# Ledger of designs, part 351: VHH binders against q9y6x5

Target 1, 379 residues: q9y6x5
Amino acid sequence: LPPKLLLVSFDGFRADYLKNYEFPHLQNFIKEGVLVEHVKNVFITKTFPNHYSIVTGLYEESHGIVANSMYDAVTKKHFSDSNDKDPFWWNEAVPIWVTNQLQENRSSAAAMWPGTDVPIHDTISSYFMNYNSSVSFEERLNNITMWLNNSNPPVTFATLYWEEPDASGHKYGPEDKENMSRVLKKIDDLIGDLVQRLKMLGLWENLNVIITSDHGMTQCSQDRLINLDSCIDHSYYTLIDLSPVAAILPKINRTEVYNKLKNCSPHMNVYLKEDIPNRFYYQHNDRIQPIILVADEGWTIVLNESSQKLGDHGYDNSLPSMHPFLAAHGPAFHKGYKHSTINIVDIYPMMCHILGLKPHPNNGTFGHTKCLLVDQWCI

## First folded at step 16 (VHH)

Design gb20 (framework vhh_surovatamig_d1)
Fold by ESMFold2-Fast, scan of step 16:
Structure gb20 (fold): chain B 379 residues (1-379), chain A 125 residues (1-125)
Amino acid sequence: as target 1 above (379 residues)
Amino acid sequence: EVQLVESGGGLVQPGGSLRLSCAASGFTFSDYAMSWVRQAPGKGLEWVATIKQSGSEKDYVDSVKGRFTISRDNAKKSLYLQMNSLRAEDTAVYYCAAKYRYWEAFYEGRSYDYRGQGTLVTVSS
């Protein structure tokens, strides 16, 4: 039987939630599987960029989804308007579901993972749901499990995306123990439902399941605002993205805009594109703007206004608050093994190995995930 | 092509009520989460309320909870905001806004794909 993999993302699930809250269902999953305590994501630590990095194994400068709001200087196109389904934005990489469908006589299934309702290199996921945030986790799971059992060619790669705890993390902040406890308990119950459904359908013992996330969350405050309007007039630039990484397209000389911004706040770093730190791997793409502003953890960039966010992400990817975790269970994985850290780009070559696919060139290192797998040696 | 046209704004006394409407055209309305976003004089954009695609899930900024009700009619391609117990602080231009994908929380007024022309609500004696 060909190997099968279900990849599940709970958006904005910060790694240290695992030690600060109780997850009985997730703990049972981990006990019979593997846990990676920290996944070092890519910069910027935002939803769309990191979800696409998971399934391509590429840094954002390489796969082209460099932010949730983008402008392409060559084509003059904007992302996050009527162009969000334009394949142009997604075509700088080949995600794993496309590779799965093109290399093997296999199908892919998707419940709302970013990019799966877009034809990429003229290939769309074999089975998919058009994005709709009001569709329940149960309905997403019902469709995925139906497709895993009833497809020809067989579905060997399936994805499931859920918007929490990110939405609540933004609204309440990750330090709101009362509200976060309620949200995280509900997520644990959904994990319990997932496992129970797979067991009921006879899928559990032979299916590889990865539960992960794209980023974490940090606490924000009305006391930690950077008012960009106090530093530079709107007539000097076009704003492509605001916070916590501002993407600035100058309307005048770039150096003049840079000089107006460089001493704006002690809680923000201002970079010309070529001066962006190499460790971010966030430089070599036309969708990265000539000037980027990077706020310090917990600081919000605003335009003469208050922020309604009590939690946010997008910050420096070296920050533990920005890191998700990865848990996995199935025939490919050891039982009861804990690993400290992997890079989020390492997930793609690991998944390709599990599925028997030849990975496209990528930034991941298969060796980093070897200790998780039963058919590999750690050294 | 894509249009969001707000109506129903006007002058109202404190404690009064108004019903805002938004007529959508040029896109598949039922595929979009819809929000009301407002801008008070001299201030930035503030998210007020969101209703998801099916109409079953709603969220509100704390200052309007229990006073405002968001609703939608997918067959008519229309969004509504019933505003009760209006306060001077509710004075603002109200925008109808559409968001297809979840990138961040829907309450971010700058993260919408489409936004209408706005309708002015003035709460004054």
Scores: ipSAE 0.619, ipTM 0.833, lowest interface PAE 2.3, mean pLDDT 92

Design gb21 (framework vhh_surovatamig_d1)
Fold by ESMFold2-Fast, scan of step 16:
Structure gb21 (fold): chain B 379 residues (1-379), chain A 125 residues (1-125)
Amino acid sequence: as target 1 above (379 residues)
Amino acid sequence: EVQLVESGGGLVQPGGSLRLSCAASGFTFSDYAMSWVRQAPGKGLEWVATIKQSGSEKDYVDSVKGRFTISRDNAKKSLYLQMNSLRAEDTAVYYCAAKYRYWEAFYEERSYDYRGQGTLVTVSS
């Protein structure tokens, strides 16, 4: 009888795609469920940080995954795609699958969601797939649905991650309607496959399903490059992350590095760590570097080179182009309800409510998601 | 230690063919997506082609589609690029590159975990 939840992420699914392209399968899902038109993600608007914010309800400065490339000043450790399985990076927060397994003696299942193949606070997802981008959506879905039906203790929380439309958004840019329509149609077909699989297995009417994403995408250009080598020599700093948010670790006096950078480009803001805008909630963590560069929307920071990216993300989280959406269906959710906006950190306490879990302290506000839920009074 | 060693470059006439190879060691090759990137004289790095871990999915820059074929042999820990109908514009140093996770665009040099020393391809009469 315990409630079950499947959380699905399509990486880089910009909210505005819903208005500019046709999604017949997603539209049918929404018709009998709920839609949040914009989800305000956390800064920086990157894959790893936002996926971890969804499942912890925390800003990046609090959960510790502050970028896709990181350096920890206290321990002198470096984080990259190839070493993302070190629990050190993930241990500053407790993701929902850990809470699910520890509070209720329930199981969790995961198909490729960031962090699910890592033991966090000595707890790993009960069922998981090691990351491999070659594994089809169908195989990921087959494993998730098998685990939802055939596990003891029961799987009550499951996650499913898919790399598109992010990869194609980078390659073509969001303004390439011909290529993006083809890519987005394939995603809509995968959503149709998901719904049909759940119906065939008798899961559809009793399973809560959330479809969301970590960020959007904006158009880039070879005409909008910021050459960092024109500002400062490589011998003065170590580059921890480059674009569109550059993380600078000075090798000389911080003030000297800051002075070389601060007026280098009109299309880039330069911040000392303590001067990063409070609204970003991106300051109080040892993995945030002493100097941060933030490019304006559609501008790419480079090192005396061109960029082949026609689309990118990571920009200011106030930009609508950076926002994903959230759609949901199931016994916990109203039918045919549309909501304008929530914060991405609000998803975690909502999911805890649906699963009957006590949330860990978090930055989300349960009140923001009340109107989506059948058992809540909207205020 | 991690190494990517490219071979097969050389001088070829326009319209000719070359096959590049990359031998990998020091890491679990089958866990990595593999790419070929190139740098023409006086220009920046350009992504050419990517192949995912199992070899099931491939992608190419538009200028080489239909002319180049990327492939891999996980048992031999090797990556290949078959280059046909070569043009003067294909003249470049070709690098083998590896990426563990596909979280960001593979076109960017900084998105790669490992890169080789390169092999020179010259297309000239």
Scores: ipSAE 0.566, ipTM 0.816, lowest interface PAE 2.7, mean pLDDT 92

Design gb22 (framework vhh_surovatamig_d1)
Fold by ESMFold2-Fast, scan of step 16:
Structure gb22 (fold): chain B 379 residues (1-379), chain A 125 residues (1-125)
Amino acid sequence: as target 1 above (379 residues)
Amino acid sequence: EVQLVESGGGLVQPGGSLRLSCAASGFTFSDYAMSWVRQAPGKGLEWVATIKQSGSEKDYVDSVKGRFTISRDNAKKSLYLQMNSLRAEDTAVYYCAAKYRYWEAFYEPLSYDYRGQGTLVTVSS
């Protein structure tokens, strides 16, 4: 029987939540599987960039999804969470479901993972659901498990995306113990439902399951605001993305805009594109704007307004608060093994190995994940 | 030709109630999450409440929770906000707003796909 993999993402699941809250179902999953305590995501630590990095193994500058809001000056196209179905934005990389469908006679299935309802290189996931936030976790799970059992060619790669705990993290902030406890308990119950469903269907022992996330969450405050309007007038620039990483397209000389911004706040770094730190791997793409502003952890960039966000992400990827975790179970994985850290781009070559696929050139290092796998020698 | 037309605003005393309505046309209403966003005099836009496409999931800003109720009628292409126990701080222009996808929090009032012209709610003695 061909190897099968289900990749599950709970958006905004900060690694540190595992230490501070109770997860009985997730703990049982980990007990018989593996846990990577921290996954170092790509910069900018946002949903679309990191979800695409997981399935391509590429930094944002290479895969082209460089933010949740993007602008291409040549084509005059704008990307947003309400206008994300143009293949133009996704065609700079080949995600694993495309590789899975093209290398052998195999199918892919998707429940809401970013990019899976878009034809990429003229290939769309064999089975998919158009993104709709109103669709329950149960309905997404029902479709995925149906497709895993009832497909020809067989579904060997499946994805499942869920919006929590990101939405609640933004609303309440990660330090709101009462509200976050309620939200995280519900997520743990969904993990319990997932495991039970797979056991009932006879899939549990023969299916590889990865549970991960795209980023973490940090506490914000009305006392930590950076008002751009105090430093520069709207007539000088077009704002492509705001907070906590602002993407600035100058309407006048770039140096003049930079000079107006560079001393705006002690809690924000202002970079000309070519001066963005090399460690971010956030420079070599036309969708990265000429000036990028990076707020310090917990600071929110605003335009003469307050912010209703008590939690946010997008900050420096070296911050532990921005890191998700990775847990996995199945025939490819050791049982009861704990690993400290991997890079989010390392997930792609590991998944290709599990599925027997030849990976496209990527920024991941297979050696970083080999200790998780039963068929690999780890010393 | 997308239109969102709000109605039901007016002057009300503290502790009173109002029901806002929004009539939508020119798009497939049932495919959109719908929100109420307000702007108090001299302030920026503030998200108030959201209802998802089917009407089963609702969310509110904490200051109105328990006092305001959002609802929708997909057949009539209408959105409602029942406002009870009104306070002076609720004085604002209330906008009906539509968002196709929910990848980011609804609290970004400038991220909505469509927004109406607004209806003024004044809470004063």
Scores: ipSAE 0.454, ipTM 0.762, lowest interface PAE 3.4, mean pLDDT 91

Design gb23 (framework vhh_surovatamig_d1)
Fold by ESMFold2-Fast, scan of step 16:
Structure gb23 (fold): chain B 379 residues (1-379), chain A 125 residues (1-125)
Amino acid sequence: as target 1 above (379 residues)
Amino acid sequence: EVQLVESGGGLVQPGGSLRLSCAASGFTFSDYAMSWVRQAPGKGLEWVATIKQSGSEKDYVDSVKGRFTISRDNAKKSLYLQMNSLRAEDTAVYYCAAKYRYWEAFYEPWSYDYRGQGTLVTVSS
């Protein structure tokens, strides 16, 4: 049967954690595989946007999931987690599981990866679990491994998503060594369980496994708040998203709203949509609002409120604190190779190559990942 | 139409107890993580407690740990907050709030998918 790939995401796993904590199981995985120390994610550095970028190879302005909360100015639709099953939000791109199912007689399997419980271009993952954060890692793993071993047509692409260490990163902040050590040890134990399960089922030697994440985490504080209510009255705008990137829909003249905001805080940049830095690739989509506010690292935008988040993400994608890592093992990958940096959009064309799929047009560059692969020459 | 209707608030003496209830309608309650969020007079919104979809995992703000207990009944589409050993600092309007997915949203009250109208709890002698 064709090559198989399992893509695993631990939400909010900052690359820097690998240097500050011990990961015996992950280290054993890397020893016989590859490590990319930093993955430069897409802006904004949020969960939904970056998970969709991994599986499409596209910037957010191109795939249409531009934030975790969105408003589409053309259709007047609002996006929240509760309506994420509307294909409208997801149909601006073709994720890899759709391509996998349509190009050959193959199946895809999914345990909770964002978008996999949504019919996209009339195609839903062959096997999937409806999102439920109460479902254990073990149950997700049991379903994925069952589907990898007992499917016709065969499952060749599988995804597994886990909410930690993001949830604990928000609650405790990444500088809380005691609590983060406990959380990260549990994640390393889950990686050990994953490897052991694949070995016991005879899958380990012939399965390509990628372990990655969507973003990092930075420390926040009650001493680093930007109170938007001190700058502008609520009657002048509709708030589409708040922090650390605020999406502002003006109810009055856009220039007047911009002028009220532009010098509000030294710890926030205010952009008219057309002035958003080109390096963000965050301009060309109707879901990007007319005014975007970008807080400096570790600063939280609030509405005359305190913030209980001790850690957050969504900040500038050039910040190392926002970067995840990528580790991989399997017949497609070199053993014991370490690479410095790739772009998160580069993961998609690499995965298409491993699976023998023709990629849809994308923003990734295959050359950036070729040194990871045994069937490629690296100079 | 989605509705979250809180009840059980009132005036209570310091050290007393209250049980808040929230009745949900218009959505599949069992698919949502549920939270209690409060707003003290002249203060911003504060997350108090969260319970995941199955009721198996619960989390609390440090100031209420050991005093408050969050619970849910998916068959009755109801969320509860048992509040014991109440303090003057617990005086607030308490809101029932729903989030379909992504744990991080619990620490950002404005980002909840749905929030009720609130029930006032006053702790005073």
Scores: ipSAE 0.596, ipTM 0.830, lowest interface PAE 2.5, mean pLDDT 92

Design gb24 (framework vhh_surovatamig_d1)
Fold by ESMFold2-Fast, scan of step 16:
Structure gb24 (fold): chain B 379 residues (1-379), chain A 125 residues (1-125)
Amino acid sequence: as target 1 above (379 residues)
Amino acid sequence: EVQLVESGGGLVQPGGSLRLSCAASGFTFSDYAMSWVRQAPGKGLEWVATIKQSGSEKDYVDSVKGRFTISRDNAKKSLYLQMNSLRAEDTAVYYCAAKYRYWEAFYEPYSYDYRGQGTLVTVSS
């Protein structure tokens, strides 16, 4: 089993897209590899949290990236776009590229995966690109393949992140078949380019490739808005995150804020932190706020405004619309095998096994992914 | 201190043109996607247009496509909106807005990292 793995994420690639649109290049990849039809992600079903869960095998309350916007009540720090490179936010877990570099004489490479441009536990990805959404998929792919072929110590773990179809999913909504068809066809062409590039460089036969995503997408509407300003005066709280999961930091008594919110809309659930459902695994972290509002699927929380998002994510992780898929190809994987469901936290221990790494304690179960692997006996 | 200062608003007749400018300071302008957001009288905030960091990729709300052009000058730390064939429905206060994260947050006016004070555009006869 070669110890080389490329992990690719197409942000916001809802599992159901595979059933409803044509993907000739992805289907060829799957035909000679494996497909997991649904990946049950972690709550909140958002980009930064789920990307970090993939590479740590941990729930958000355990790895500390609990939202795309967050506040730490103990240190009084705010996570914002301008300070997402502060190691403080990322240091509650050890991602796989750090373990790869520390346990073995190996290198890691990264094209824009969240956290890879940050020194985590004083270790940064051996090769990386600073985040910039203007950098093309081709440029990201060129750097990754160059590093996979031309590195000493050898690059054994590489990551590649792409912002679509999430951006278009937000703009058009997943039910806009005309626009989503064009976007998804372009994604499929990028997958074709990826496979062709790996074949031309002699990497394809000995490299394990995982193509996955962090979450899905659901249809939103101007007819499904929850106006928070109709519920409570904004002078009573600080808003840490808005929609579809609102993170509320009270400026007055917590119970008073809770009572103003709890009966405001039939289309959102209001939780005191200790009352957040156990199944979410979203409670035991200082970055989770004292009151959390969870909108029903397709409902948007707003501040006395209209929403132009026709698609969104962040909703309950039990919803199939929030689930991505996982496809994989390479010497570690069976050929032509389909599996129904795994948990997103299960990807980490599987990747550690493929790379020969000892995983840090995690919330994943290796047994859930055994049937994907050629070197494992499964029942 | 972060500042976004809009200019170029005014009164214009239907079918007319205006060019809005936004001068940015206090942050690394070239690292941010830039947007124009507007608020019509009695209505909430509405996203109008976005331009990515390099200026190579642009997006518009459907009602302004073919009429408005967003552009940026990273060396001058400036954002522009060329507005042609203006309609009464374009009457609004126009805000310059900056967002470091990708497209996910562009349609949420309260999720922007920075927003200016606004410039009023009135389209009437």
Scores: ipSAE 0.584, ipTM 0.817, lowest interface PAE 2.4, mean pLDDT 91

Design gb25 (framework vhh_surovatamig_d1)
Fold by ESMFold2-Fast, scan of step 16:
Structure gb25 (fold): chain B 379 residues (1-379), chain A 125 residues (1-125)
Amino acid sequence: as target 1 above (379 residues)
Amino acid sequence: EVQLVESGGGLVQPGGSLRLSCAASGFTFSDYAMSWVRQAPGKGLEWVATIKQSGSEKDYVDSVKGRFTISRDNAKKSLYLQMNSLRAEDTAVYYCAAKYRYWEAFYEPHSYDYRGQGTLVTVSS
């Protein structure tokens, strides 16, 4: 029987939530599995970029999903036109479900993981759900478990995506202990439901399960706004993405736009594309704009308006507030092991190893995840 | 050709009510989360309310909670905003907006996939 893996993402699950709140179901999962306390994600610390990095092992400049809103300088295509189902945006990388289907006679299943409802290199997930945020966690779980038990060729790789705690993190901010406690308790209950369902269906003992997230969350405030309209007129540029990383496409001379922006706020760094710090790995792609603005943690870039977000992400990936965690359980994983930190791009080669797949060239390092695995030496 | 056409705006006295409508065409309406976004004179865009694809899950900005009700009719490809107990501060151009993916964009009115031309609501004596 081939090895099986279920990859679960709870969007915006900040690593520090594990220290500040009680998670009885997740804690039971970890006691018989592994925990990575911090996962260093890719820059920009946003949903689409990091979800695609998890399944490709690539930095954003290499996989091409460089933001949640994009403009391609070569083809002149805009992602803001609901182009997220256009394969063009996703074809710069090969995600693990495509590799799983093409290297072995195996199937993949997906409940709304970003990219799984798109044919990538002419290959779409064998079973998938079109994105619809109204579909309950229970219905997503029902479909995934049905496909894991009733597929031919067998489903060996499955994904499950859930929008919380990100939506509530934006609405309330991570410092709202009362509201966040309620939200996080519901997520822990969903983890309990997941484990119980897998046990009832006879899947639990032979299935590898990874629970992770794409990014964290930081507190925002009406006292921490950067009004872009006070620095530069709209006639000088086209705005591709706003906050906390603004993507600026100049309509006039690039140097003139840069000079208007570079001293606009002490809480924002302004970069010409070639001056973007090498540590971000955010430079070598036509979808990265000529000028990028990077707000400091907790600062929001606005256009002569108040911000309604009390929490946000997208900030510098060195910030612990932007880091998710990774927990895993199953025959491939040790029991009761804690690891401090891995890079989010390391998840892909680890998953390929578990599934017996040959990884495509990637930015991850298999050695960083060795201590998690029973078939590897950790010394 | 994608179109979002708002209607129902007008002049109303404080404490009054208005019902805004938005007619959608050129895309699969039932696949999109729908929002109302407003722009007061001399100010930027402000998110007001969101309704998810099925129509049961709704969210509102605190200043309108309990006064406004968002609803949709997927068969008619229409979005509505019932506005009660209107205040002078509600004076704005109201835009119908559509977003396919439910990322971080609910509170970022510049990142919607589609937005209509707007309908003016004036609350004054």
Scores: ipSAE 0.503, ipTM 0.785, lowest interface PAE 3.2, mean pLDDT 91

Design gb26 (framework vhh_surovatamig_d1)
Fold by ESMFold2-Fast, scan of step 16:
Formats: structure tokens, C-alpha cells, sequence
Structure gb26 (fold): chain B 379 residues (1-379), chain A 125 residues (1-125)
């Protein structure tokens, strides 16, 4: 039987939610599968960058989706999440669904995973849904399972994206136990629905399922604001992205802008592009601006205003609060195995192995995921 | 050219009602979640209400729940805010705003893809 894989993302699912809330359906999934307790995501810890890293195995500087708001200095193009359908932004990498369709003469299916409604290297997911936040989880699941059972060539790689708990994490903050408990219970019920649907359709025993996320969430406060207008006048720069990582395009000499910013707040690090810490792997791309500002965990950069966000992400990827988890079940995976940590870029070569695909050059290390797989020995 | 044009603002006494309208052009209105955001005198931008693409899912800031109703007409490319039981604290310039992706923070008004010029609502006796 050809291997099949369903990759599911619940946006903003912080790893330690698993320890602080009850997830009966997810725990049943894990009991007969594998759990990676922490996934170290890529910097910047934002939705678009990390979703593209999962499916390419590349750091942001290599795949080109370096933020949710971008400016390309060579072409003078601007990117926001509203115009993500320009292939220009996505063409610096080859995502796994493109490789799946081109190497194995197989189909891919997608329910709203970032990039799947875009022709990348002239190849779009065989089946896909245009992004629409009003489409229910049930409708997304119905389409994915229909495509997994009723396609020629066969769908061997499928993705399913859901916006929660990210939206509620921003609104309430991760420390709001009452509201987050309600939201996370609904997500656990959706996981139960997913498993039940796959069992009902006879897919469960032969389908590999990965449940993961792109980032976590940290508590923010009106007491932790960095007012950028108190640091520098807006006439000196163009703002490409704001918080918690500000992308600054100078209108005057770069060093002059840097000197105005560098000591403005004790809760913000200011970097010239070439001085960005090597551990971030966030330097070698024209879409990374000449100066970046990185707020400390829980601090929000603002323009002479308050912030209504009680939770946020985008912070340093070494912070446990920024880490998602990974759970998986299926014929490729051990049962009842727990692993501490992998890098988010390691997911791509693991998925290529499961599907029998030759991975494009990538930043992941297959050895990091070997202990999860039944056909491998970990050292 | 993308345009969002608000109307319906004015002077109203406490306890009164106003209906704001926003006419959209230059983009595919039905693809965007729509919001009302406001700026009170001497304050920053505050998110008030959001309505998703289909019009079925709505969200509100706690201070306006039960008093304000957001709605949209995709065929007319229009967004509305029915404001009832108005309070002095509702005095603000109200902006129509568009956002393509739901998971990005609606509660950070500077991050919206498009925003109109605003309409002034003054609640005073």
C-alpha cells in the first residue's frame, strides 16, 4: 500500500498547554502514537514563516517567507498576508506537496495550509481550498477525507489548517485559564472528530497523521509596551513590520538610524542585519531589513498607542513559550513513545522519508526524528 | 485603488443610536474579514468588532457587547455597525478596516490591510 500522510496544524498551540489542561482525545491519540514535547521553531516565531518551514525544512532566510509582512529590497515589492498569492514570495523553496506531485506522480490535498492556494514553481496543490476563515473545521475535514479516498492519481499528502487556539490566545492571553480552557476543550473535541471520521472511513489504520503547530503564545500586558515613537521620529524610516520583531527600512544613513534606536529601551534588542545572532538563522535574505528590533518576551512594540493583545508570539525561538508540540500516529510511528525536542525544520525530511520522497536540500536532520519511526533505530 | 468610505457619524445624546456604514471598492470585499476600529480623543486605536467573510461569525470588545451589532452585505460591498445605548465613552472616530487572514491579531489595529478615513461619533448631552 502506498504511504499516506495527513499533516494537521492548530495555529498557536503552545506546548505546555498539554500539561496545564485536559485533552482526553489528544491523550488517546498520543497513547497509541508518539509525542514530541517541544518543537523548536524558526525565528521569527510567526505563522507564515513557521508553516512554510514545516513543509520545506528550511530556515526563513532560505525559504524567503521571513515574516507575515515583508519588503523585498531588490524588486521593491511589498507582502502582507492579504496578497500572499503572488508566487514571487513563495518561489525560494519547494514545499513537500510540490515534490510529492512531481517525483511520485501522486496528488496532494490542502485545507487552507499557508501557500497551498499558490502556484509554486508552476505547481499548485492538486486539490485545495481558497483561504476563508468562515469555513468550519468539519467542512475542511470532509474535503480532505473525500480527497484521500476518491482521487486519481491518489492523494498521498494532505494538509489541514485551523486558526485556533491562536486567535483566542491573542484575545485572552495564555494565562486566562477560564477562556483558554473552553477554547482548548473545543480543539480537543475537533481532534476526537478527526479520529472518529478517519476510523469511520477505514483510513485510520493505514494513514500517518501528524498533529502539530507553528508556535506558542506568551502573556502580554499594557504594563509592557515599548513606544517606538519615543525612540525615533517616523521621518527617519519606513516600518515594514512592527511587533514583537520590528523591521526597519532607513530613509537616512543606516548607522544614524541604528544609533537613535540602540539604547532606547532595556526590553528591546536592536540589530544591524549583519549583527543578528547566528543562532536565529535570520540574515541571508533580501527580505530581511537593514535593522531589526527584537522585543523581550511579553513586551509589545507600539506607535504611541495601547495594545489590546493579551497574548502574542514572534519572540526569540529559544523561549519555551514559543514552542509548539508534535504528536503523530500511524504505521510509520512507534506507539507510546515520548521524545523531548526536535527542530521544526526536522519535520520535512521525516515526512519525505515516510512518503518515499527525495528531500530537496534542507536544514533539517533526519537523525533527530529516527526514534519516532518503526523502520529506524535511534542512536 | 482601494477605498473604504465611512458614513453615518454625528452628534448623539447618551442612550441614543447611530448606524455607521462603510462602502468598499478596489478589492474583493467577500474575501476579507471586516472590522470596526475606533480612536477616542487623545487615545490610540481600539478594535471594536469583527465580522468574518460569510457574515455568520462575529466578535466584539466586551464594552460594546449587547449594544453594538456588526453586519455586512457582500453583494453591496458594504459593512455596517448598529450602535445602540450609546455612552460618552463611545465618542471616537470610527474606522472601517479590512483583514484577509483571521489568525493575525484583529486586536492590533495598525496591522489591518486596509483602513478608511473614519467618521466621527460624538456622544454628549
Amino acid sequence: as target 1 above (379 residues)
Amino acid sequence: EVQLVESGGGLVQPGGSLRLSCAASGFTFSDYAMSWVRQAPGKGLEWVATIKQSGSEKDYVDSVKGRFTISRDNAKKSLYLQMNSLRAEDTAVYYCAAKYRYWEAFYEPISYDYRGQGTLVTVSS
Scores: ipSAE 0.653, ipTM 0.855, lowest interface PAE 2.1, mean pLDDT 92

